# VH-VL binders against NAD kinase (nadK): the designs that were tried, part 165

Target 1, 268 residues: NAD kinase (nadK), of Syntrophomonas wolfei subsp. wolfei (q0aze0)
Amino acid sequence: MKIILVNNRFKENTEKKAQEIAGQLSALNVEVIIDNGLDEPYAGTVDFIMVLGGDGTMLRAARRYGQRAIPVLGVNMGTVGFLSNIEINELAEYLPLILREEYSLEARMMLEVAVFQQQSLLTRVFCLNELLLRSNSPRMLSFALEISGQKLEPYRGDGLIVSTTTGSTAYSLSAGGPIADPQLDAFIVTPVASHIINKRPLVVSPEREISLHLLEEREAIIGIDGQIKMDFGAENRVLIKRAPHPLLMVNLKAKPFFTSIDRSLQRQ

## First folded at step 13 (VH-VL)

Design AA28 (from AA1 with heavy chain S104Q; framework fv_bermekimab)
Fold by ESMFold2-Fast, scan of step 13:
Structure AA28 (fold): chain C 268 residues (1-268), chain A 123 residues (1-123), chain B 107 residues (1-107)
Amino acid sequence: as target 1 above (268 residues)
Amino acid sequence: QVQLVESGGGVVQPGRSLRLSCTASGFTFSNFGMHWVRQAPGKGLEWVAAISYEGSNKYYAESVKGRFTISRDNSKNILFLQMDSLRLEDTAVYYCAKDHLWFQRSSYGMDVWGQGTLVTFSS
Amino acid sequence: DIQMTQSPSSVSASVGDRVTITCRASQGISSWLAWYQQKPGKAPKLLIYAARTLQSGVPSRFSGSGSGSDFTLTISSLQPEDFATYYCQQANSYPLTFGGGTKVEHK
């Protein structure tokens, strides 16, 4: 058995805990590769990915490894979030189940985001939560949204979010998007600070292709999972479609999604 | 330089067939949707047909539907219009035109046009 | 099919004049309208798309406005090179359709 331990290189206590866990797993004859974000993703074959940290660390793990169809477990290190399944102090209890492969998997769709500069592919990224297009100046954006060849009325506002159902509780929620059952596969298209009354979020088939481009030269940025940021201008295009493989999230502990989000909304 | 050059026009008899070609150069042909637009002598522009950049989606004006077939060869950078069952009403200069945005599934406008090729009829 | 009606069919103007051309769609087309300029013996040139977005390299004296079914192309100060025929074209849905054209002629 070979396991990748993904941790947050910017938090010293997670590095120490990762080394401790690696030692424990090695004692159980498990080969461990540590990914703290400094190097390129591990290129070899592995059986399991264990993510030590909060939602941000899980989002990075999903971008690096999510397309490999390998089980990924989120282990929370004290940060409140939606993408972890167990707490670090519960890991010892659940390790035997992990090693015996006694767990269920939840498939979570991912986005494939292709960003072009003129006609050249600038980057292709897979992400778990969302792509955000937003203005980077006081001026609102004017942009075209195309869904599977259908042009919608031009959007005028501060931006747009294209989210997975997993991402429905991230930036899309903050922008007024719906809360979606993460077991449902769909794109959620949520306007950001629309200046047009009655602009509504859209829920569309994950088989559709979404295209975005600016209709006027403006200073804008594209954000992916809140971690990748790049400039976006009238010479840029973005194409969004369903990624070839879902992220396979390990479920060791029942977590009631709807009651959890309900309590979270009362707190903000 | 970005250029579209039409060929294949000429004098034809009613009911016969004609195949127009449009050769593209100076841009990545396979990234753009393509159109055929015609203009009868002394008349306005009339859109005829379109094909997606991949070649999978084709669209036609009602007046030519079932008679004309648009196709493309992305390996050779050539757009075609096969015109069957030609009528006197098909007399026009035929332009090929490029969509101005790449990788789009719908048209926003056509930014590059060829010089046109004349299709006319003998007695 | 969406019918596009342009008016006027022709307009006589002098250099320096403000020229306004209108285009009406038979049904709503949002902002999905393009404007073209065609000079005698030449292919059309794209001026404006998405009703108001100026194509790269087109002079700022050209502007577009409107949404839904009523659209306007304005030339703020006509130049000698602007004497031409202008066409609107809806890009909302297939089949694409052009207006009948407006010829801008010397007085």
Scores: ipSAE 0.622, ipTM 0.821, lowest interface PAE 1.8, mean pLDDT 90

Design AA29 (from AA1 with heavy chain S104E; framework fv_bermekimab)
Fold by ESMFold2-Fast, scan of step 13:
Structure AA29 (fold): chain C 268 residues (1-268), chain A 123 residues (1-123), chain B 107 residues (1-107)
Amino acid sequence: as target 1 above (268 residues)
Amino acid sequence: QVQLVESGGGVVQPGRSLRLSCTASGFTFSNFGMHWVRQAPGKGLEWVAAISYEGSNKYYAESVKGRFTISRDNSKNILFLQMDSLRLEDTAVYYCAKDHLWFERSSYGMDVWGQGTLVTFSS
Amino acid sequence: DIQMTQSPSSVSASVGDRVTITCRASQGISSWLAWYQQKPGKAPKLLIYAARTLQSGVPSRFSGSGSGSDFTLTISSLQPEDFATYYCQQANSYPLTFGGGTKVEHK
């Protein structure tokens, strides 16, 4: 059995715990690869991915490994997050179940984002939460949004978010988007400070293909899961579609999504 | 550099068939939707047909639907228009034209056009 | 089908004149309108798309405006090379449709 342990190198407690867990797994004849974010993603075949940290660490893991159809477990290192399933002090109890593959999987859709510079593919990335297009200057953007060949009226404002249902509680929520059941597969398209009064968030089929491009020369950026940032101008295009594979999240404990979000909205 | 060259036009008889070709060079043909637009002598432009960049979606003007078939060969950079059951009102210069934007499913405008090929009828 | 109506069908103008051409759609097309220039015996050339976005390499004297059903193409100071026929084209939905054209003539 081979396991990747994903952690955040900038948190000393998490690094120490990763080393402790690696030692425990090695003693059980499990091969361990540690991914602290500095190196390229591990290229070999693995059986399981264990993410030690908060939601940000899970987003990085999903971007790096989410398309491999490998079980991913979020292990919380302190405060409860939306993407963790168990707490670090519970790991010893659940480890035998993990090693015997005695758990259920929850599929979470991901976005495939292709960014073009002129006629060339600049990058292709996968993400769990969202793509954000936003102005990087005092001027509003003017841009075209196309959904499966249908052009909507031009958007004028600060930007747009294209989110998964998992991402509905991230930037999309801050921009006025709906809270979505992560069991649903859908894109949520949320305007950012639109100057068109009737622009509403849209919930569309995950089979839709979305494209974005600027209609005027502006300074803009695209952001992916709040972690990747790229310049975006009139010579750029972005194409968004459902990723080929969902992130397979390990469920060892009942996850109370609705009570968790309700509590989060009342008490920060 | 970027160029479209039409061929296959000529004098035909009503009811017959004709196939037009458009050879593309100087750009990545497979990245762009393609169109056929015609212009009758002394008249305005009339859009005829379009095909998506990957070839799966095809669109036709009502006047040619069921008679004309658009197709493309991305490996050879060639666009085709198969014209069946030709009528006198199909007399026109036929232009092939490239969509302005790459990898878009709809059209925003056509930025590169060929020189045109004339289709006319014997009387 | 969306019908596109251009006016005028022709306009006589001199170098340096401001020329305005109008285009009306039979139903709303948002901002999805392109403008083309065609010289005798030549293929059309794209000037403007999305109603007001100037195509690369097109002189700034050309501008577009409008949304919904009413659109205009303006040439702020006509140059000798601008005598041509101009066409609007809706890009809102298939089938695509062109206006009847406006010929900009000398004098």
Scores: ipSAE 0.605, ipTM 0.813, lowest interface PAE 1.9, mean pLDDT 90

Design AA30 (from AA1 with heavy chain S104P; framework fv_bermekimab)
Fold by ESMFold2-Fast, scan of step 13:
Structure AA30 (fold): chain C 268 residues (1-268), chain A 123 residues (1-123), chain B 107 residues (1-107)
Amino acid sequence: as target 1 above (268 residues)
Amino acid sequence: QVQLVESGGGVVQPGRSLRLSCTASGFTFSNFGMHWVRQAPGKGLEWVAAISYEGSNKYYAESVKGRFTISRDNSKNILFLQMDSLRLEDTAVYYCAKDHLWFPRSSYGMDVWGQGTLVTFSS
Amino acid sequence: DIQMTQSPSSVSASVGDRVTITCRASQGISSWLAWYQQKPGKAPKLLIYAARTLQSGVPSRFSGSGSGSDFTLTISSLQPEDFATYYCQQANSYPLTFGGGTKVEHK
């Protein structure tokens, strides 16, 4: 059995805890690869991915490994979040189940984001939460949105978010988007500070293709899961599609999404 | 210098065929949708046909559908309009035009135009 | 087909005048309207796209407004080089359609 341990080396205790867990797994004859975010993703085959940390660390793991159809388990290190399933102090209890592959999987859709300069592909990235187009100056953007070839009215404002249902509780929520059941597959398209009043978030089929481009030269950026940033100008276009594979999240313990989000919203 | 140059116009008889060409220079031809627009003498502009950047999607005005065929050769930067079963009402200056933006199937207006080529009739 | 109705068909104006040209779509086209200028014997020139976005190099005296089905092109202070025919064109859906044109001529 080969396991990747994904951690954030800059968070309290996660690097030390990753080393401790790696030692324990090695003693059980499990091969361990540690991914702390500094190197390229591990290129070999693995059987399981264990993410030690918060939602941010899970988002990085999903971008690096989510398209490989490998089970991914979120292990909470004391932070509040939505993408972990068990607590670190529960790991010893659940480890035998992990090694025997006695767990269920929950599929979470991902986005495929392709950024072009005109028709030339510049980069392709997968993500779990969202793509954000935003102004990088005090000036509003003017941009076009197409959904499956249908041109919508131009958007004027600070930007736009294209989110998965998993991402509905991330930046899309802050911008006024709906809370979505993460078991649904859908794109959520949420305006950011639109100057055109009554621009509402859209919930669209995950089979749709979404494209964005600027109508006027402005200083703008594309953000992916709040972690990747790219410059975006009037010669650029972004295409967003459902990714070929969902992220396979390990479910060892029931997690009540609706009561958890309700409690979280009361405290934020 | 961004340029479109039409050729192939001339005097034809009704019912015959004619092929127009448009040669592009100064921009990446393969990135843009292309249009043919015509203008009868003393009349207004009439959109005729369009083709996507890769050539797979084609659109026609109802008046020319089934008679005209738009095509392109991205390796040579040339747009074509094959005109079959020509009618007197097809008399016009034919303009080649580049779409303003690089979307494959959508139009955003036409920012670069050729000088046009005249198609007229004798008998 | 979306029909584009342009008015007036002609207008007589003097240098320094404000000129207003209107365009009406037979159905909603959002903001997907372009304006063109054509001088005798020459190809059209794009002035405005997406109803109000000025094409690079076009003087600021030209402006566009409107959304849905009613659109306006305004020339705030007519210059000698502005005597020409102006056309609106919807880019909302195929087939694309032009207005009938408005000739701006000397008084």
Scores: ipSAE 0.558, ipTM 0.794, lowest interface PAE 2.4, mean pLDDT 90

Design AA31 (from AA1 with heavy chain R105Q; framework fv_bermekimab)
Fold by ESMFold2-Fast, scan of step 13:
Structure AA31 (fold): chain C 268 residues (1-268), chain A 123 residues (1-123), chain B 107 residues (1-107)
Amino acid sequence: as target 1 above (268 residues)
Amino acid sequence: QVQLVESGGGVVQPGRSLRLSCTASGFTFSNFGMHWVRQAPGKGLEWVAAISYEGSNKYYAESVKGRFTISRDNSKNILFLQMDSLRLEDTAVYYCAKDHLWFSQSSYGMDVWGQGTLVTFSS
Amino acid sequence: DIQMTQSPSSVSASVGDRVTITCRASQGISSWLAWYQQKPGKAPKLLIYAARTLQSGVPSRFSGSGSGSDFTLTISSLQPEDFATYYCQQANSYPLTFGGGTKVEHK
């Protein structure tokens, strides 16, 4: 059995704990690869991915490994979030089940984001939560949104979010988007500070292709899962579609989505 | 070096068929939607037909629907307009034109045009 | 079908004049309007798309404005090479439709 341990290199406690867990797994004849974000993603075959950290670490793991159809387990290291399944102090209890492959999997859709400079592909990225287009200056953006070839009235405002249902509780929620059951597959399109008063979030089929491009020369950026940032101008275009494979999340312990979100909304 | 060249126009008899071709060079033909636009002598522009970049969606003006068929061969960079049951009202210069935006299923405007090919009727 | 009404049908102007051409859609077309220039015996040239976005290489004396159903093309200071026929075209929905054209000719 080969396991990738994904950790946050910027948290000293997390790095130390990853080394400790790697030692424990090695003692059980499990081959361990540590991914702390410094190097390219591990290219070899693996049986399981264990993510040590919060939601941010899980988002990075999903981008690096989510398309490989490998079970991914989120292990919380202290930061409360939505993407972890067990706590670090519960790992010893659940480790035998992991090694015997006694767990269920939950599929979570991902976005495929292709960013072009003119007709040339600049980058192709997969993400679990969302793509954000936003102004990088005090001036509002003017941009075109296409959904499966249908042009909507141009958007004027600070930007737009295209989110998965998993991402419905992330930046899309802060911008006024709906809370979506993560068991559903859908794109959620949420305007950011729209000048057009009646622009509402849209919930659309995940089989649709969404595209964005600027209609006026403006300083803008594209953000992916809050972790990748790139400049976006009038010569750029982004195409968004459903990723070929969902992220396969390990379920060892029941985590009730609706009561978790309810508690989160009450605590703010 | 971006260029569209129409061919296949000429003098025809009413009720006959004619196939126009448009050869593209200097850009990636398969990335763009394509259009046929016509202009009768001394008259304005009239949009005729369009085809999406991958070829799956086709659109026609009401005046030609059921008589004209648009198609493309992305491997050869050629756009076609098959014109059946031709009428005197179809007399025009026929232009092929490239849509402005790549990988779009919609239209934003036509930024590259051929020189046009004349379709007219004997006598 | 969306009908595009262009006015005037012709305008006589001198070099240096400000020329304004209007285009009205029978239905709302948002900002999805393009403007073209056509010289005798030549193919049309795209000037403006999305109502106000100037095509690369088009001189800044050309500008577009409007949204919904009413649109304007303005040439701020007419040059000798601008004597031509101008067409608006809606790109909101198929079938695409052109205006009847405005001929800008020498006074």
Scores: ipSAE 0.650, ipTM 0.823, lowest interface PAE 1.5, mean pLDDT 90

Design AA32 (from AA1 with heavy chain R105H; framework fv_bermekimab)
Fold by ESMFold2-Fast, scan of step 13:
Structure AA32 (fold): chain C 268 residues (1-268), chain A 123 residues (1-123), chain B 107 residues (1-107)
Amino acid sequence: as target 1 above (268 residues)
Amino acid sequence: QVQLVESGGGVVQPGRSLRLSCTASGFTFSNFGMHWVRQAPGKGLEWVAAISYEGSNKYYAESVKGRFTISRDNSKNILFLQMDSLRLEDTAVYYCAKDHLWFSHSSYGMDVWGQGTLVTFSS
Amino acid sequence: DIQMTQSPSSVSASVGDRVTITCRASQGISSWLAWYQQKPGKAPKLLIYAARTLQSGVPSRFSGSGSGSDFTLTISSLQPEDFATYYCQQANSYPLTFGGGTKVEHK
């Protein structure tokens, strides 16, 4: 059995804990690869991915490994999030189930994002939550949204979010998008501060292809899962489609999505 | 140099067939939708046909539907218009044109045009 | 088919004049309209797309406006090289359609 431990190198207690867990797994004859984000993703075959941290660490793991059809377990080490399944102090109790492969998997769709400079591919990235297009100046953007060859009326405003259903509780929610059941596969297209009042969030089939480009030269940025940021201008275009493989998330204990989101939205 | 060069025009008899070609250079032909637009002598522009960048979607003006066939060879950077059952009303200069935006399944306008090739009829 | 009606059919103007050309679609086309310039014996040149986006290299004296069904091309200060025929073209849906053209000629 080979397991990747994904952690955040820049949190000192997390690095120490990852080393301790690696030692425990090695004692059980499990080969462990530690991915702290510094190097390229591990290229070899692995049986399981254990993510030690919060939602941010899970998003990085999904970007690096989500397309390999490998079970991914989120282990919370601080702030309770939506993408972790168990707490770090529960790991010892669940470890035998992990090693015997006694768990269920939940498939979560991902986005495939291709960014072009003119006609040259700059990067292709897979992500779990969303792509954000936003203005990087006081000036409003003017941009075209194309859905499977259909041009909508141009958008004018601060930007747009193209989200998965998993991402419905992330930036899309903050911009006024709907809360979506992560068991559904769909794109959620949410305007950011649209000048046109009638621009509503759209929920579209995951088989659609979505593209964005600027109609006027402006300073803009695209953001991916809140972690990757790059400049976006009139000579750039982004193409978005459903990624070939979903992220396979491990369920070891019930995490009721709707009661969790309800609790998160309330301070009581 | 970004350019389109049409060929294959000439004098034909009504009811005959003719195939126009448009050779592209200076850009990545396979990234763009392509169009045929014609202009009868002394008249305005008339859009004739279009083909998507990958070749799977084809569109025609009602006046040519069923008689003309648009196709492309992305390996050779060539656009074709096969014109069957030619009529006197098909007399025009035929332009090939590149759509503005790469990898689009829609049209935004035609930013590069060829010099045109004339199709006329003998008596 | 979406019909594009262009007016006027011709206009006589002098260098320095402001010239406006209008284009009306028979149904709503959002902002998906392009403007072209054609000089005698030459292929058309794209000036504007998406109703108001200037094509690279087109002088700033050209501007487009409008949305829905009514559109305008404006040349703020006509130059000698601007005497030509201008066409609008809807890019909202297939089949694509052109307006009848407006010839801008010397007074």
Scores: ipSAE 0.720, ipTM 0.869, lowest interface PAE 1.3, mean pLDDT 91

Design AA33 (from AA1 with heavy chain R105Y; framework fv_bermekimab)
Fold by ESMFold2-Fast, scan of step 13:
Structure AA33 (fold): chain C 268 residues (1-268), chain A 123 residues (1-123), chain B 107 residues (1-107)
Amino acid sequence: as target 1 above (268 residues)
Amino acid sequence: QVQLVESGGGVVQPGRSLRLSCTASGFTFSNFGMHWVRQAPGKGLEWVAAISYEGSNKYYAESVKGRFTISRDNSKNILFLQMDSLRLEDTAVYYCAKDHLWFSYSSYGMDVWGQGTLVTFSS
Amino acid sequence: DIQMTQSPSSVSASVGDRVTITCRASQGISSWLAWYQQKPGKAPKLLIYAARTLQSGVPSRFSGSGSGSDFTLTISSLQPEDFATYYCQQANSYPLTFGGGTKVEHK
């Protein structure tokens, strides 16, 4: 059995804890690869991915490995979030179940984001939460949104979020988007500070293709899962579709989504 | 240099067929939707037909539906208009034109045009 | 089909004049309108798309405005090379349709 341990290099003791866990797994004849985010993703085959950290670490792991159809377990290291399933102090209890592959999987849709410069593909990235288009200056944007080849009325404002249902509780929520059951597959399209009052969030079939481009040259950026940032100008276009594979999240412990989100909203 | 060159126009008799071609150069032809637009002598512009960048979606003006067929060969950078059952009211200069935005099934406007090819009728 | 009504059919103007051309759609087309310039014996040239976005290389004296059903093309200070016929075209839905044209003539 081969396991990737993804750790958050910015949290205290995560490197030491990752080495400790790797040692324990090696003693059980498990081959361990540690991914602290500094190197390229591990290119070989693996059986399981263990993410040590909070939601940010899980988003990085999903971007790096989410399309490989490998079980991914979120292990919380201190910061409570939506994407972890167990706490670090529970790992020893659940480890035998992991090694015997005695767990259920929850599929979470991902976005495939292709960014073009004129007609040339600059990059193709996968993400779990969202793509954000936003102004990088005090000037509002004017941009076109296409959904499956249908042009909507141009958007005028600070930007737009295209989110998965998993991302419905991230930036989309802050911008006025709905809370979505992550077991549903859908795109959520949420305007950011639109100057048109009747521009509402849209819930769109995950089989649709969404595209964005600027109608006027402005300073703008594309943000992906709050971690990747790219300049975006009138010569750029982004194409968004459902990624080929969902992220396969490991369920070892019941974690009620609605109760968790309700508690989180009361703390904002 | 971005360029479109039409060919295949000429003098025909009513009821006959004609095939127009449009050769593209200076841009990646397969990335763009293409259009045929005509203009009768001394009259305005009339949109005739369009084809998506990969060739699967085709659109026609009501006046030519069932008589004209648009097609493309992305390997050769050529757009075609097959014109069957030609009528006197089809007399016009025929322009091919490139849509503005790459990889789109929507039209944003036609930013590159050929010089046109004349289709006219005897007598 | 969406009918595009363009007015006036012709306008007489002098160099330096401000010229305004209007275009009306028979139903809402959002901002999906393009403006073209055509000189005698030449193919049309795209001036503006998405109602107000200037095509690269088009002089700033050209501007577009409007949304929904009513649109305007303005030439702020007419130059000798601007004497031509101008067409609006809706890009909201197929079939695409053009306005009847406005000829900008000397005098």
Scores: ipSAE 0.705, ipTM 0.862, lowest interface PAE 1.4, mean pLDDT 91

Design AA34 (from AA1 with heavy chain R105L; framework fv_bermekimab)
Fold by ESMFold2-Fast, scan of step 13:
Structure AA34 (fold): chain C 268 residues (1-268), chain A 123 residues (1-123), chain B 107 residues (1-107)
Amino acid sequence: as target 1 above (268 residues)
Amino acid sequence: QVQLVESGGGVVQPGRSLRLSCTASGFTFSNFGMHWVRQAPGKGLEWVAAISYEGSNKYYAESVKGRFTISRDNSKNILFLQMDSLRLEDTAVYYCAKDHLWFSLSSYGMDVWGQGTLVTFSS
Amino acid sequence: DIQMTQSPSSVSASVGDRVTITCRASQGISSWLAWYQQKPGKAPKLLIYAARTLQSGVPSRFSGSGSGSDFTLTISSLQPEDFATYYCQQANSYPLTFGGGTKVEHK
């Protein structure tokens, strides 16, 4: 068995904990590759991915490895979040189940985001939560949203979020989007500070293609999972579709989504 | 330089067929939806047909539906309009035109036009 | 089909004048309207799309406004090269339809 341990070396003590866990796994004849986020993704084949950290580390792991159809387990290191399944102090208890492949998998849709400059593909990125288009100046944006060839009334405001259902509790929630069951596949399209008062979030089929482009020259950016930032102007266009593979998340214990989100909202 | 050049117009008899061609150069033809627009002498513009950038979606004005067929060959950068069962009211200059936005399945406006080819009828 | 009604059919103007052309759709088309300029014997040129977005290279004296069913093209200070016929065109849904045109003639 070969396992990738994904961690963030810039978080307190996470590199030391990753080394400790790697030693424990090696003692059980498991080959371990450590990915601390600074180098290119590991290019070889692996059987399992273990993510040590919070939601941010899971989002990075999903972008790097999510399209390979490999089981991914989120192990919480004390950070409150939605993407981990077990706590670090529970790992020893669940490790025999991992090694025997005795777990269930939950498929989480991902976005495929293709960014063009004029007509040339600038980059293609996969993401778990969302793409954000936002103004990078005090001036509001004017932009077109196309859903499977259907043009909606132009948007005027600070921006737009195109989210997965997993991303419904991330930036989309802050912008007024609905809370969605992450087991459903759908795009959630949430406007950011729209000048038109009754622009509502949209929930659309994951089989649809979504595209965005600016109708006026403005300084804007696109953000992907809150971790990738790119300039976006009138010569850019972004095309969004369902990624070919979902992220395969490991379930070792029941994680009650609805009670977790309800508790989180009560603190706000 | 970005150009569209129409050919295939001419004098035709009612009920006959004619095929128009439009050759594109100076841009990536396969990235754009394409249109045929006609204009009768001294009259206004009339949209005739459109085809999506990959050729999968085709649209027609009601006056030509069932008689005209739009098609494209992206390997040769050529747009076609096959015109069957021609009528006197089809007399016009036929323009081919490129839609404004790449990789769109919708129309935003036509930003590049050919010079047109005349279709007329003899007695 | 969406019918596009353009007014006036012609207007006489002098260089320096402000010219206003209107276009009305028979049903709502959001902001999906384009404006074209056509000179005799020439193909049309795109001026404006999405009701108010100027095409690259089009002078700032041209502006578009409106949404829904009523739209306006304005030329703030007419220049000699602006004497032409102007057409609106809805891009909301197929089949696409043009207005009847407005001829801007020298006074």
Scores: ipSAE 0.727, ipTM 0.872, lowest interface PAE 1.3, mean pLDDT 91

